# VH-VL binders against b4s6j7: the designs that were tried, part 1

No score or structure here was measured in a lab: all are predicted.

Target 1, 139 residues: b4s6j7
Amino acid sequence: SIFPPQCERISVEEGLKSLSPGEITFAVMARNSTNEHGRLIASSIGVALPADESVYGYLSEHHPYGQTEEQSGEYAEDLAATMLATTLGIEFDPNKDWDEREGIYKMSGKIINSFNITQSAEGQNGLWTTVIACAVLLP
Below, numbering starts at 1 at the first letter of every chain, in headers, positions and changes, except where a header shows other numbers; Kabat numbers aren't used for antibody chains.
F is the ipSAE of ESMFold2-Fast. E and O are both the ipSAE of ESMFold2, at different seeds. Each is the mean of both directions, binder to target and target to binder. V2 is 0.75 times the mean of E and O plus 0.25 times the DockQ between their complexes.
Where letters were taken out, [cut] stands.

## First folded at step 1 (VH-VL; framework fv_felzartamab)

Design f01
Fold by ESMFold2-Fast, scan of step 1:
Structure f01 (fold): chain C 139 residues (1-139), chain A 121 residues (1-121), chain B 107 residues (1-107)
Amino acid sequence: as target 1 above (139 residues)
Amino acid sequence: QVQLVESGGGLVQPGGSLRLSCAASGFTFSSYAMNWVRQAPGKGLEWVSGISGSGGSTYYADSVKGRFTISRDNSKNTLYLQMNSLRAEDTAVYYCAKDRGYSSGWYFDYWGQGTLVTVSS
Amino acid sequence: DIELTQPPSVSVAPGQTARISCSGDKLGDKYVYWYQQKPGQAPVLVIYQDSKRPSGIPERFSGSNSGNTATLTISGTQAEDEADYYCQAWDSSTAVVFGGGTKLTVL
């Protein structure tokens, strides 16, 4: 099974330069408060690959105005799952395979919740303040 | 306020047809998948059918495939279930249920009060 | 083709903890949802995504899901908690699947 990945929390300064390019390694970068269940409620979540300081996707700093708190958490998980699938080379198609999609959603939520990111301090450049680095083997 | 109101239930003979309607209000109807869930007297919940927000994708339980057709009219905020070739085992209260999960898998945050369908000789 | 199995009934004394199980192959890899249904009423969502409570649901309701079994836990069970409880999951081959339901009786 591709999950669960071996994950650890690292500082932003240690960041992407410390990740190994030999295996599929990714970093889930988060900066925001979490709700009472440990999930991001106003989120900037990105995924980055080793030796590439690029962020491959992100959510708005705040939820769209009409969203509930619960719905906002699901949007954060949806984007995190999409980014994680893309990073791992897993095809993510809402119309094709909902079982693999659900597994990725659940793993994304568990990774975020496991590190219990309750509040992220704003960095000097307003960039990512927390990095969770994970390594997975190729499927 | 979110409301779902079912109608169209009644008594029908085996082999007959019936069309159920669910009138929705209080949310952006076209943005959410909609479902029919039934419950036979004294029995548990059984998912029957679901339709995506756009109407482009439909899903059916094996027990109703080929006999039931789910559809929606987003201009009228109304969900439909066309039931053909009805059988005694289709006797149940039929609930209209709104998907909450958006992209995270289907689950139901709002339910109508249900409409009774009785299939009897 | 996932099938969800629940015990048909669970009985507890008032103030005690009720636990209702829902079992399925590799269910811990899926999200599980729980519904409460009182006689003559439509079901009400009480837990979503394994362990989250909707607004308005009392804190005594909690959920967990690992391995093959999801559990709905009601601590300090009250008379008003008497109801049928159903678990639900999503599967790409069967779409929405419900468990058979559990009747909770508060002595």
Scores: ipSAE 0.000, ipTM 0.547, lowest interface PAE 13.0, mean pLDDT 70

Design f06
Fold by ESMFold2-Fast, scan of step 1:
Structure f06 (fold): chain C 139 residues (1-139), chain A 121 residues (1-121), chain B 107 residues (1-107)
Amino acid sequence: as target 1 above (139 residues)
Amino acid sequence: QVQLVESGGGLVQPGGSLRLSCAASGFTFSNYAMNWVRQAPGKGLEWVSGISGSGSYTYYADSVKGRFTISRDNSKNTLYLQMNSLRAEDTAVYYCARDYRGLYYYGMDVWGQGTLVTVSS
Amino acid sequence: DIELTQPPSVSVAPGQTARISCSGDNLGSKYVYWYQQKPGQAPVLVIYQDSKRPSGIPERFSGSNSGNTATLTISGTQAEDEADYYCQSYDSSLRVVFGGGTKLTVL
């Protein structure tokens, strides 16, 4: 895993507690600090990072049951990166900014990010799958 | 004010090609997934194609797959639909529509006025 | 994959409650959206995610979705509500699916 230990601790149960079907929730975890849940666009969390801080974020998404695992994973990665870039006010292109060697997105400027995907086997009423993508931002 | 304006419709022969454009204004275009929806004369709404905000993901109705191509130019705030191998059944008013809250499958909150495409010999 | 069925027409007297159904297998597991279309005009989103109203849509519009059926309810129906109404959801491949439409007549 290319993710710091904080991302490895994210669980589907944590995402499900804050979500409705079809709702997207993005959360940020600060290193050695609080795990923040909510809509980053509404709070502008992570826009001005301290020099000594690595910011960890995740996107939790409900999508229809029955779509392929490959389609779900690709969509979640693009969506997570797009949401993160929008929150930070930086330019992003998944096709151009993907680093195949590291399995990460390298966005404009000095910020680098990485993603990992975790999918729930069961969603609400067994008809929705929750996908959680964990992102790491470095200075 | 948020606005979508379609252009490029017209009369074409069966087997011909046509390119539709949708000019967006009043919002950050790249933050929104976009759709093309058509309506044949006297008929209901039929979804044609969708594209993510980044342009990385495209989706097509089975009736147009392999013939139509959706694309976007975020630097010009413009959505496109390239229509090839046109058939009489493609005759319709074509609308471009913005996904509500910028994500695919949220629903469509802003629609253009539509542009008529007539495929006839 | 999912197909959405609507009644072709519904008639209601002014001030009465109109109910328009949208049926699909296991539709309650998916979000449903409703659009209003008047002759010569583009569609207008009146309900998103089953039951939520966009800004500017009158409070008399409400929605529900459970089991196999989603319902658009218009309480105290007004003459200006006369229009075609379409439900919309999506299939397992994330493609948009529309219902066939319902013509609401207020008279």
Scores: ipSAE 0.005, ipTM 0.520, lowest interface PAE 13.7, mean pLDDT 67

## First folded at step 3 (VH-VL; framework fv_felzartamab)

Design n11
Fold by ESMFold2-Fast, scan of step 3:
Structure n11 (fold): chain C 139 residues (1-139), chain A 122 residues (1-122), chain B 107 residues (1-107)
Amino acid sequence: as target 1 above (139 residues)
Amino acid sequence: QVQLVESGGGLVQPGGSLRLSCAASGFTFSRYAMNWVRQAPGKGLEWVSGISWSGGSTYYADSVKGRFTISRDNSKNTLYLQMNSLRAEDTAVYYCAKGYLPWTGKYYFDYWGQGTLVTVSS
Amino acid sequence: DIELTQPPSVSVAPGQTARISCSGDALPKKYVYWYQQKPGQAPVLVIYKDSERPSGIPERFSGSNSGNTATLTISGTQAEDEADYYCQSADSSGTYVFGGGTKLTVL
């Protein structure tokens, strides 16, 4: 399968070490949340921009990729590939095709620095977590 | 030139099984989502199943969930649909259709095969 | 369970404007896509993302999506435009939904 060569899937531990300014251009993180009975209730996607220490999250009330770790990882890979394409000039609009109350939508106004991203990832002990790091050399 | 060629259709009795194939050429198959869309004789289009570019995520219409399995082999540029427990209402022309990655906002099918007929009859 | 509703048929004289509607409560927040299907042939995409035309589709084809109704408009309709037309969108569960189809007759 074709996964962008500018991106790679890394463990949370290795991802945290790689979230230093100058090492990566952006990172996509995917997590699943379950209720007390183990039922999937939400998925969260974060995008980290190490140079400015900001991130925007996408929250889904339904996550079709949450049934396995492979499906959750593929979700993060798809988003990372889309963001890489956007950086290379390909248009992206995730809000048009989804009902924001049931689908994935941008968490406007929420800024999370690298510390918060690290803290959030570590706080997900026992939950599925995927980190996709991308490094882009722009002309 | 993009081409999608379906095969594997035919006559099968209720309760039987059938496996459809779609051979793709003219584009980088492994970079795109793929779908099956069917059309019963004289009726409209119905989306049946979809699969992500890597094969890790699969989607099904409620009418076929638990009976059909979509899969792909990126090394062979081939899409598959395993159809089990077939019913008379599954009689249709089955089209292979090219899609896009989730999150690109592109939930449409830019290229279609010619279709393969599946007839479920006694 | 989102449904897209199309009229079963539309008739138009050659050279006149044909309008095919596609109605659904989700359409203010969804892109709509349109396909043309001639007898014995596979569907062909004629409009994507509400109003964009693929390369090779004549300029007489246009689309809009306003309120709860998307519209495919064919200006100066020609005999070769006689076909079934389907609208399509994606529901909030990530599945694809087609309208019931509209048979366009050019008399």
Scores: ipSAE 0.007, ipTM 0.549, lowest interface PAE 10.8, mean pLDDT 72

Design n13
Fold by ESMFold2-Fast, scan of step 3:
Structure n13 (fold): chain C 139 residues (1-139), chain A 121 residues (1-121), chain B 107 residues (1-107)
Amino acid sequence: as target 1 above (139 residues)
Amino acid sequence: QVQLVESGGGLVQPGGSLRLSCAASGFTFSKYAMNWVRQAPGKGLEWVSGISYSGSNKYYADSVKGRFTISRDNSKNTLYLQMNSLRAEDTAVYYCAKDLRYWGSYPFDYWGQGTLVTVSS
Amino acid sequence: DIELTQPPSVSVAPGQTARISCSGDNIGSKSVYWYQQKPGQAPVLVIYYDSDRPSGIPERFSGSNSGNTATLTISGTQAEDEADYYCQVWDSRSDHVFGGGTKLTVL
């Protein structure tokens, strides 16, 4: 796998730390099924959950058609990928960026300004940092 | 309550132009990809065009590429389809369809009632 | 590019099981969605992600998808189920692809 093994966890040591201006192509694996990852996603859509609430349960209940916990996980992964793209100034479309053979997202876009992933008010809940840490630049 | 209401259809001669609109309500329009799907009289469904939530990415079926332009105005919760160089085979009911998810679509969970476009002399 | 083939019509008696197929090369590797369309109305999503039902869709609707064929199954078919049914997939080369549609007649 091109992704570090720890990319399946909420706490990741490796990943994208900085990007320079120019066109890039990178692979994203937003595989994170922990309650913490889900809480960050809930927070990003303006919802605060009780400490012990299941985020996948919440996403299933608030989706118009309901969905399985497995599908709620896919929904959370796509949302996390969208947040990464938004942070980088790249528009993400899972319908176009999904690589069916490898089961990963491949994103391409133009970075206008240097991007450095540091702790900030915007990233303090960790969602963008977690998603970015699970991305690797492709040749 | 999610609602999608199309308008702008009508009778037009071959080579003419029409602009379709889809007014959306009951959801956060700016967070969902939107699509146009058409259906010729007595025929099946055909995907025409799609647009990402921000409007930056646009997609077209080969049959309409270069003639149709999709756009959106998130401040007005409205989706548009500008149709130029219309042909008889473009005659169809045009549906506005919402993606199931915030960033993109596999299924279309809500559809408008459609607006009829007739291209005839 | 993927092509989806459906039988043009299927007929069943009330209370019987209707099975509508959707055939495409390696369709089992894709997620399939099914729509119901009654005359003069917009399509309604009845199955998504191969086998899941939206809220409000009766339990008699179910789906499966493997190999080269996806199937929509309607058990205990009722008169109100008479409609056109369309399958749909997303493909990276073809975008959104619909099957040709199947007219279900309940006699």
Scores: ipSAE 0.007, ipTM 0.539, lowest interface PAE 10.8, mean pLDDT 71

